# Designs tried in a protein design chat: VH-VL binders against Uncharacterized protein YLR179C. Part 9

Target 1, 201 residues: Uncharacterized protein YLR179C, of Saccharomyces cerevisiae (q06252)
Amino acid sequence: MSSAIVAKLNKEDIIKDTVKDLAFEILGELSVSYVDSDDIKLGNPMPMEATQAAPTIKFTPFDKSQLSAEDKLALLMTDPDAPSRTEHKWSEVCHYIITDIPVEYGPGGDIAISGKGVVRNNYIGPGPPKNSGYHRYVFFLCKQPKGADSSTFTKVENIISWGYGTPGAGAYDYIKENNLQLVGANYYMVENTTVDFNYDM
Below, E stands for the ipSAE of ESMFold2; O stands for the ipSAE of OpenDDE; V2 stands for 0.75 times the mean of E and O plus 0.25 times the DockQ between their complexes.

## First folded at step 1 (VH-VL)

Design z7 (framework fv_tezepelumab)
Fold by ESMFold2-Fast, scan of step 1:
Structure z7 (fold): chain C 201 residues (1-201), chain A 121 residues (1-121), chain B 108 residues (1-108)
Amino acid sequence: as target 1 above (201 residues)
Amino acid sequence: QMQLVESGGGVVQPGRSLRLSCAASGFTFSNYAMHWVRQAPGKGLEWVAVIWYDGSNEHYADSVKGRFTITRDNSKNTLNLQMNSLRAEDTAVYYCARTYKGYSYGYMDVWGQGTMVTVSS
Amino acid sequence: SYVLTQPPSVSVAPGQTARITCGGNNIGSKYVHWYQQKPGQAPVLVVYDNSDRPSWIPERFSGSNSGNTATLTISRGEAGDEADYYCQVWDRSSDHPVFGGGTKLTVL
């Protein structure tokens, strides 16, 4: 259910720290899967090395009537914890943008997200600095406004603060600027536990 | 015009020190991570050091760690490299470069023309 | 430490397509950037983030990256393309860039 997903997002302050006062309703489950790894389940920790290749992403609406063949979807991935959870001077960092994803239902009632649409920003896997603790890597699935031209969506050139030039700016600003409607979310946690690198000693 | 200009290179004997500087103009220096990259005569590019946009983090290549110190002064738009205990293998053209995205995965889109450091007796 | 492997040289006839490879373990999961360097000059960024190019670089320059190999492709080769080409990635674990050994492109 929608309320359970929102409760999980609130537990780790995802809403407070990213989409803020945005009005939204979760319309389905956003599935994120990395090769040979546990599925992303609203905040589970993942090994950094397991998340460097782009994941397989699918969306399963609670009710198929809420999304039609005329709709198009956008996927956003953001890190609100740069350089760390307690210091956000570089946040948010843009990790992935896909737009113009068609609403095409598979046999199981899921919509394929990865491998569809137009990739605006290529996938960048998690790269939390050593000794920065856990970072939250957040996926937002949005519905695009009806009749939006593909050309209205452009690459985010500067990934720090999503190019907005203000610490903490990111997905919320992109959503508002492009009149997107947030309909799905998922996230996981990564910390950099790399050892035996002596560059920082 | 976005520009980086290196200075401070020269001929120095082994074991001595040199301080390189890089002056930035035409862009907001404090929003970019800054690198030193060197190239020995007839050889390829070798990364030396990086300093984050606010000076809070620095990383060094193993070959220079403990001998070189990278610093920056955002009020003067300058990047510095203090090179101590110089060795013959440090002989190279030293370039400064910015990381356009200001993040560890970023590319280096603006480079200086380089300054030559020769370590010989 | 992460290692990038490039062929030491590649040749292309004028008007033909040159392909310069950059090999690395699972390099397809990384962002690859390409630099052009002419004798006595500083490197110039020609392709970034695997396949994007700066606005001042002609469309003849393109890039791809999958599996263990990234490729810089230069279509309709010109004499002015003769240079050394370097690939570069960021080693995420240690937060430092790594350069390939460089490839000399000859246009003849």
Scores: ipSAE 0.006, ipTM 0.482, lowest interface PAE 11.8, mean pLDDT 87

Design z8 (framework fv_tezepelumab)
Fold by ESMFold2-Fast, scan of step 1:
Structure z8 (fold): chain C 201 residues (1-201), chain A 120 residues (1-120), chain B 108 residues (1-108)
Amino acid sequence: as target 1 above (201 residues)
Amino acid sequence: QMQLVESGGGVVQPGRSLRLSCAASGFTFSSYAMHWVRQAPGKGLEWVAVISYDGSKKHYADSVKGRFTITRDNSKNTLNLQMNSLRAEDTAVYYCARHGLLYSYAFDIWGQGTMVTVSS
Amino acid sequence: SYVLTQPPSVSVAPGQTARITCGGNNIGSESVHWYQQKPGQAPVLVVYYDSDRPSWIPERFSGSNSGNTATLTISRGEAGDEADYYCQVWDSSSDLYVFGGGTKLTVL
């Protein structure tokens, strides 16, 4: 199962363009749901207006023994396609960071992600420039290092290149510097076709 | 210009208390975890304490646990270290340092330090 | 408790390469940061995450980390490089920040 998710991420160059050579194993399904919309299914397109409010996020491990009540999770959301898929001078753009999410199982065997933990960066919905084509909005769920807590996590002040000052820097760098373990991922695509968007390349 | 300025150092007798402050400017103080690091005269750097961006989490070196308290006031951009039951071995220059976003788990901005001398 | 070991002093002739080591059990699995401290001044970050360098630090400064030893390398040594150098790691198991004992670099 985890191989199917990795295959989908590779087909759309998500791994190549974000987490690069990071060693990881997908441990479950990351569910992302926007109000009155279809669930996110590893790359389906979404209307921009449907994604402006923060989604409901849940994680369902394939094997519950791989996560304990002592573990904490972190959620990262990034746009590797800023301003477009072919021009990455602002990439990656940081859209959401939650840390210290407790591992608490619901009746369905899922772990609530949204509404839990500490929000480091408030949710910013997709804002692809007009005529920039589809952008990939990528969610990564990570396990925090054992024994660590919120005292070591900081807010991303400059969302452009996640503050690293290098085009293409972002989630990979954040994962490495915070010793996070990638365990879940999902993504969707948004294109700005509206006349009311103020930026046009 | 990003700056950290420590104050409150001085000479104090063993068993007494002293409070250090660190004033931050030039960056969004409330977004960063902050540290205290000390250095005894002629000796190396020793990490003392850290406080999370919102003040909810704190960790201390074993040598100061139960005696020192780290606090912050985000409305005033100020970091504090309350030092109780001071000992001769607490004599050091005390630096405040920022937990860097780009250099997380590293200290990217340091103050000039304030000297604490514990002597009779 | 995690311990980092540095040699107390290293000397280098002008224009030659200085190497400062930082020993630690399985330190290659940790991220190592390096600080330069000149007399009467606060420390300055010179190398982070084993081998990355802040943009304002000369390319002569580089780092490596594998097995039980991390190394700070300063190529083409200059008088202005004379300082104490400290390695530092974050020990995730204890959530503590550990410094090495420091190495005094002399350029003579």
Scores: ipSAE 0.006, ipTM 0.451, lowest interface PAE 15.9, mean pLDDT 86

Design z9 (framework fv_tezepelumab)
Fold by ESMFold2-Fast, scan of step 1:
Structure z9 (fold): chain C 201 residues (1-201), chain A 119 residues (1-119), chain B 108 residues (1-108)
Amino acid sequence: as target 1 above (201 residues)
Amino acid sequence: QMQLVESGGGVVQPGRSLRLSCAASGFTFSYYGMHWVRQAPGKGLEWVAVIWYDGSNKHYADSVKGRFTITRDNSKNTLNLQMNSLRAEDTAVYYCAKEYRTWGAFDYWGQGTMVTVSS
Amino acid sequence: SYVLTQPPSVSVAPGQTARITCGGNNIGSKNVHWYQQKPGQAPVLVVYEDSDRPSWIPERFSGSNSGNTATLTISRGEAGDEADYYCQVWDSSTYYVVFGGGTKLTVL
């Protein structure tokens, strides 16, 4: 349920490290699936190689009356652990932004998220530095305010600190400046045991 | 309590038609996708067709495409399957099934209605 | 079309663990659901999304899914577990639902 999702995010310090004091009104389950991989289930570890292609994302509301055809959704993906869980000088790193996602229900009552709307920032797969430990890759689904459209949103040009220029800035700031409402979340963890990735270039 | 009740089954000659109905109660019918699944005597489950919660999209198994039509009436909480050009291979118990919200599972099934196609 | 393969039968002694497999190409990338069907009855959902369990299903039922094989595990087998078990996936890209051929579980 919604309280179980929020409890899990709190236990793993995701709320503390990303969206902070923003209200979480979880309206459903955010499903994230990578090809040839287990589904994402609130914090399971994933092989880095399996996550480089964009996932299939769906949202299943608990109550369909809470989202209508007039609503638009936004998807945000962020890494609060750059370069590591204990050192956040590059955090948060922006990995994916889609806006203007239409609320269109499938046969099972789920809403397709991936492949819909306007991609503001192309998907960038996890790239944790070698020996940096596990990073949390967090998806936030948001409801857009009435009247918001593609002209309201801009691309994040510098993915480091989401371009805000302050370590730890990211999804919180983006959500506030665009008047978004948090309605769903999911996350997984990736550790790089092979090759260094350079976030500076 | 949630309930699905199928009706309309019977014995019919090859090439003829039958219309199956499924009456739903105990849940908000218009919120869920609905399916027909069949089972030939002594055999396994075989998916037949789906209709989306609002009736906007429909999909069929290759074996029934062009012959069967799935419809629903959300004002009456009913699901229907129009079966034309019936073949001996269509002989089965037909179940209506309600989607669970997560990833295409079926949480409730009717008790089934028997369709026998024989000469 | 996508094919799911199950063994036609599995036997388990009372109190022991039964394992029923469901084979499919890259099935680990799909969500697998499991149904129990007793003679003359409609199927009952026992495991959904690989490993989750409806609240009305006892904790003895569990599931897993990786690579090319999904597995339904029934711990501490009971006579009341005798039934046919079917695995199922939904391919959302084609909107097709695929069932396995079914496995008859006997508790001897």
Scores: ipSAE 0.005, ipTM 0.454, lowest interface PAE 14.6, mean pLDDT 86

## First folded at step 2 (VH-VL)

Design a2b (from a2 with light chain S95K; framework fv_tarlatamab_arm2; at its last look DockQ between E and O 0.02; V2 from the best seeds 0.00; counts 0 for: pae E 11.9 > 2, placed apart)
Fold by OpenDDE, look of step 2:
Structure a2b (fold): chain C 201 residues (1-201), chain A 123 residues (1-123), chain B 109 residues (1-109)
Amino acid sequence: as target 1 above (201 residues)
Amino acid sequence: EVQLVESGGGLVQPGGSLKLSCAASGFTFSDYAMNWVRQAPGKGLEWVARIRSKAYGGTTYYADSVKDRFTISRDDSKNTAYLQMNNLKTEDTAVYYCTRDLYYGSGSYFDYWGQGTLVTVSS
Amino acid sequence: QTVVTQEPSLTVSPGGTVTLTCGSSTGAVTSGHYPNWVQQKPGQAPRGLIGDTSNKHSGTPARFSGSLLGGKAALTLSGVQPEDEAEYYCLLSYKGARVFGGGTKLTVL
């Protein structure tokens, strides 16, 4: 299961375009769901309209012993395809950051991600430019360093390139400089064929 | 100007059938999901059925109270949504409203409503 | 069966502030439930006020605001006017389905 997730991410160039050579140990399944859809399944297409509100997110570890009650998690959502798959002058776009998510197991053995922790960057639904093709919207779950003060984490005030000022910058830099550990991932795709956001937003 | 106009309501006996129509104008009908909502006399609003845009599969959803008896559909060429009601019961008596579900750009909205059409199921 | 709960009735003085709430039996209400608020006055068709938790529809007065509060959706009226006396329904979304609350009768007195 773990190898399958990594393989899919590699096949879709997500690792190449985002977290690159960072250590990535999948510790479980990251479930993402929107109100009008089934759970996201590694790269399925989604209607843009169905993704405009913050999703319900849960994490189910393969082995509960891998996460302690003292651990905190961080969730990242990014779009490496801005403004398109072939033009990345805005890449990556930051869509969601939550930190200090407690490791608390529900009755089903999953950890609630959404609705927990501290929202550092509010959720922004997919809004790819009209006729720019499919964009990959990627979720990364990370383990925070023990004893870390999240108030010292990088502040993303500009969603374009996560404020780093370099096209292609984003999740890699954020994860690295804040010493986060990648433990989960999921993603879906959205295209916009109907809405001109420059006009409608 | 966005307009929604319901029609087809009337008196029907229990076990009977009726088909409601919702004529839409003033917007690109095909881009929007549509809903039927009913209100029994002196009661609150009850969601009945929803149909998504054809572009997103035209998926339909129903309240448990009407499932397998009611069918929501749409004809985008006529800018019209429909509600086929079969095996009607007395408890189906209500004003039936058509609503636009703005599932466009930013979330879900029930922003426009018709004036409703009365359905009375009585022996 | 999912149940959406609202206050049956609330009273507020003109110029006052009142908050209506909308709870879900499934747990905390989030933006993923796409909370909507609908106003209905006696003898009239319903009117949409708020969509997607906090977005005002066209024609919704500025004194209306939607939010999430304490695990519930909330509608706040600041500077209540006499014409705001009405029934207010909340609507939550569940995997394609929709569920209305029982409605709140707001009296302006």
Scores: ipSAE 0.016, ipTM 0.567, lowest interface PAE 9.1, mean pLDDT 91
Fold by ESMFold2, look of step 2:
Structure a2b (fold): chain C 201 residues (1-201), chain A 123 residues (1-123), chain B 109 residues (1-109)
Amino acid sequence: as target 1 above (201 residues)
Amino acid sequence: EVQLVESGGGLVQPGGSLKLSCAASGFTFSDYAMNWVRQAPGKGLEWVARIRSKAYGGTTYYADSVKDRFTISRDDSKNTAYLQMNNLKTEDTAVYYCTRDLYYGSGSYFDYWGQGTLVTVSS
Amino acid sequence: QTVVTQEPSLTVSPGGTVTLTCGSSTGAVTSGHYPNWVQQKPGQAPRGLIGDTSNKHSGTPARFSGSLLGGKAALTLSGVQPEDEAEYYCLLSYKGARVFGGGTKLTVL
């Protein structure tokens, strides 16, 4: 199942634009769902207003033995397309960070991601600039290093370029700096043709 | 249920100080920008101050009429915005409302308002 | 000195259509001014109706619509009801600052 997910991410340039040279293996399915909407189907378009409240996020490992009860997970959400797919001066925009998510299985063999762990950066719903085209909103699930002190993880206090100060910096840099292991991914697309946000950055 | 409750108003003499509070509930306060708007008796609305969410550096903005006298702040752990008012003048007499923006970022959608707190500046 | 200008008062019959306008002393009003419309009834706190030119708050009745019209922001009420009698304020943004108009007193009779 992992090769199909990687093939889809590659076809839609997620790997090129956000994963870059990380060595990784997808260990399960990361599901994302919003109230009154179908689950995200790896790259589908979504109405902006349907994505403004925090989603329900779950992870279903292909093989439970690849995660232990002592593991902790981190969830990242990023927009590599800010202010647009062709202009990256704000990229990447940090939309969500949860750390210290416990590996606890529900009856369906899934792990609850949203509503667990420690929220480091609150959910910020998609807000692409008016008429900037579709933005990709990418979710990454990572395994934290065993025994890691998450209080030492990078603090993202400016969502623009995840606070790294370099256009294009974001989830990749956070994953590398904090020694996270990428194990799941999903994304959807949002455009905005109605709301003229004031990005006074 | 989104609720904004202002407090700290009262009678104060010119030159005095007062600190207003806006207690928020029913939403994730730390995700939103907050504003103070005032209304003098029998008059229209006047925007006073804005503070962005911490994710945007907590940037503050002020009307020219209150610059250097008023300070807006927030404490996300208490879900509360504040307005410190110093060197008060009689023209500062008004009902003070707090409001939130609907979207993150720099939006200007004053959707929910508190009921206001009256500040009277009189000798 | 930036001034935001609204009609001081307008009258409309129940079921009628009325358009309130909002002009800027700095020139044409654009979406970059982020026009807002706020309703206030006597003795009540204000409530937001429309933000960012045309985006309705979820509790805003369908008869309200916002637009840009002839270099001004506009609030149009179609099928006006007696409970729409209120003061309506326009708010425009200039960089980080905000300026309210003087308000339009809408009378339904």
Scores: ipSAE 0.000, ipTM 0.472, lowest interface PAE 11.9, mean pLDDT 86
ESMFold2 (binder alone), look of step 2: mean pLDDT 92; pTM 0.944

Design t3a (from t3 with heavy chain A50G A59N; framework fv_temelimab; at its last look DockQ between E and O 0.05; V2 from the best seeds 0.00; counts 0 for: pae O 12.6 > 2, placed apart)
Fold by ESMFold2, look of step 2:
Structure t3a (fold): chain C 201 residues (1-201), chain A 122 residues (1-122), chain B 106 residues (1-106)
Amino acid sequence: as target 1 above (201 residues)
Amino acid sequence: QVQLVQSGAEVKKPGSSVKVSCKASGGTFSSYAMHWVRQAPGQGLEWIGGIIPIFGTANYNQKFKGRATITADKSTSTAYMELSSLRSEDTAVYYCARERYYDSSGYYFDYWGQGTLVTVSS
Amino acid sequence: QIQLTQSPSSLSASVGDRVTITCSASSSISYMYWYQQKPGKAPKAWIYAASSLQSGVPSRFSGSGSGTDYTLTISSLQPEDFATYYCQQSYSTPYTFGGGTKVEIK
C-alpha cells in the first residue's frame, strides 16, 4: 500500500519537486476531506471554492506499533507550483503548519490531525493565479524528533518560499532543518478560471 | 509599526450600498489576511469576512454572503468592504483588522482600524 | 460554526479582587484569543495563543485553557481594567467572538 502511494507521488513529480532526496517511509493513509466533497484521492482536481475553509484531516497508520503515545506529529501543506507549474519563482507557498499533534486514536482507529496540536501557520485555502493551470496542493505528515522542543522549530514568517528567500524552497527545507520524519502524504489539484488577481512579488 | 486607517463615517438610506476603505501602512500588506468586523450599538463583535490580498480570494460569514464584497488593492495597500441592500440593522461601527498568522507565538487580530460608523436611516 | 460562550456577561468587582472570565467553545479549537475594548475605542489585542500576553499588557492578566474551555484571569483588579473583554477563535470560518464580559469597578 505504501509502494502504490509512493509510485503515484513519483509519477506526478511530487517526490522530485517537494521531497527530493529525503529518506522516508509512508506509514499510513493521510485523509483530507472538505465539506460536501469527496475525500482527496491522490491528485484529484478540486473546485477552488470547496477548499477555502480548513479541511478535516486524519491519519490511519498501517501498523500502530510504528507510532508510540509519546510521539508528536506535524502537518505541512505546500504549493510547489507558484505562479504556475512551469514557473516556480514564487514557490513554494506555505498553506498550513500544525505541530505537536498527539498520537491519540479515536474510536474508528484513526488519529485526528486537524483540530489538534499547535497551529503555527493558519490554513490558507488554494488561490492559484487566474488561468495559471492546475496547482498541486501537497500535504505532508511528519513525526517530530522524540523530546524535541517544537517552539524552536523554524518560524515561517513569509509564506512565499516558506520565508527562505530562495525560489523553490519550502517543505523539504523545513523538514530537514527541523529533523522531521516524513510518514504520510496526500495531494489534490486546483485551478482558478474565475477570480481576477495577480501576484505583485 | 502597522497602522490601519479607515474612511470616514457614512449616513445611508435603506436599500443603498456603502463601501468602507482600510489603508494599511508600516508593514507587509499582500500576505496578511485583512478582516472586517462590525459592532452594532451596544452589541458585541460580528465577523463579516476576510481576504488575503496575494491570493485574492475572500471568505465570508454566510450571513453576509450575497450582500458583502471584500476586495484588496495591493498597489495602494488598501482593503475594501462593500455592503449592499442596507437596512436599519446594518447600523454599526465597521472595523478592519489584520490577522497575524506568521508569529511563532500565535495567530490573532494584532492591528485594528479606528472604526467607521455607518448609520442607515430614512 | 463554532460558538463561543463567555461567562459572566457582566460583573462588578472591587479594586484588588481576583476576576475570572470563562470562554467555552462549542468544539475544540487550537487557540483562544482575547481582546480588551474600552468605550468608544477599537478592540485591542490582549492575550494571544490562549496564554501569551500582548506587549504592554500588565502581568496581573493571565490566560489558560485548551480544547473547548479557556479563561482570562485578572489577579488583582485595577481601576484601569474597566472594559469589556471578548474571546475569539480564528481556527474555523466563520470566525466568531464571545458575547463579551463587561467588567465594572465598584
Scores: ipSAE 0.006, ipTM 0.489, lowest interface PAE 10.5, mean pLDDT 85
Fold by OpenDDE, look of step 2:
Structure t3a (fold): chain C 201 residues (1-201), chain A 122 residues (1-122), chain B 106 residues (1-106)
Amino acid sequence: as target 1 above (201 residues)
Amino acid sequence: QVQLVQSGAEVKKPGSSVKVSCKASGGTFSSYAMHWVRQAPGQGLEWIGGIIPIFGTANYNQKFKGRATITADKSTSTAYMELSSLRSEDTAVYYCARERYYDSSGYYFDYWGQGTLVTVSS
Amino acid sequence: QIQLTQSPSSLSASVGDRVTITCSASSSISYMYWYQQKPGKAPKAWIYAASSLQSGVPSRFSGSGSGTDYTLTISSLQPEDFATYYCQQSYSTPYTFGGGTKVEIK
């Protein structure tokens, strides 16, 4: 499953367009679900209208020994396709950041992600430009560094290029700057063929 | 054990260019960022830039204003740093250094080359 | 860019002395890293993630700090510890180093 997830991310150029060469050890399944929708299935298309409210997210480790109660997790959501797959002047767009998510297992053996931790950047639903094609909306789950004070993490005040001012910048820089470790991922795709709006800049 | 072996010392005239190589062995090359750091005689360390070989994209210290070009050859596990429009102030020992992430403890330079002295003089 | 200011720039000490080196960042960073360099040699990774010792580093070395202020301490200076120490940040580009602290024998 781990290799399959990474393979799919590579095939879809997500690794290339976001986290690049950062160490990526998939430790479990990152489940993302929206109200009145099925769970996200690693690249399935979703209606834009169905993704405007923050999703329910949980993480199920393959091996619980890989995450201790002392660990903290961070969730990132990014769009590398801004304004499109061929034009990345706004890439990446930051859509969601949660830090300090505790490792607490529920009755089903999963860790609740949504509703936990500290929301650093509020959820922003997908809003690709009209007729700009499919955008990949990617979730990354990370382990925070041991003993780190998350209050010192990079503040993303501008969602465009995550505030780095360089097209294509975003998750890679944030993860690296804050010494995060990639442990999970999921993504879906959205296109806008009906609503004439652009990203908030 | 990872080893970084750099090319030999260079003596250059002002205005010319120099290209230093750094060959990695004993580990993977493509997935680790390779950086270049220089040190003028009796001075501190200055970061020049870095590259991720598998992607070929380099980042630079803007101080060099495009004079530095960092490349990598995955087939030979060799990173390169070319510095153009050389000045006397560019006289320094140039180091390549591998950057890695370790156990949620951050990114740092764990292995260094032996250094290459570049002397710029008229 | 993030400026790193080390203090002191140099110090003289005797074997057995306690040595403290500080590094102050112009803005808050996640972790500080330290390197040891001896004359004519390349820097060596010494302390990573502010307080973790690189493999092979003696336990008399320690690191601490957070935010903007970090410290490297040698509890009992040994002959092989005489060197220049540099702090470094990789929190943002450009990566920057402190000015260095040369630990000399008194």
Scores: ipSAE 0.000, ipTM 0.532, lowest interface PAE 12.6, mean pLDDT 92
ESMFold2 (binder alone), look of step 2: mean pLDDT 91; pTM 0.936

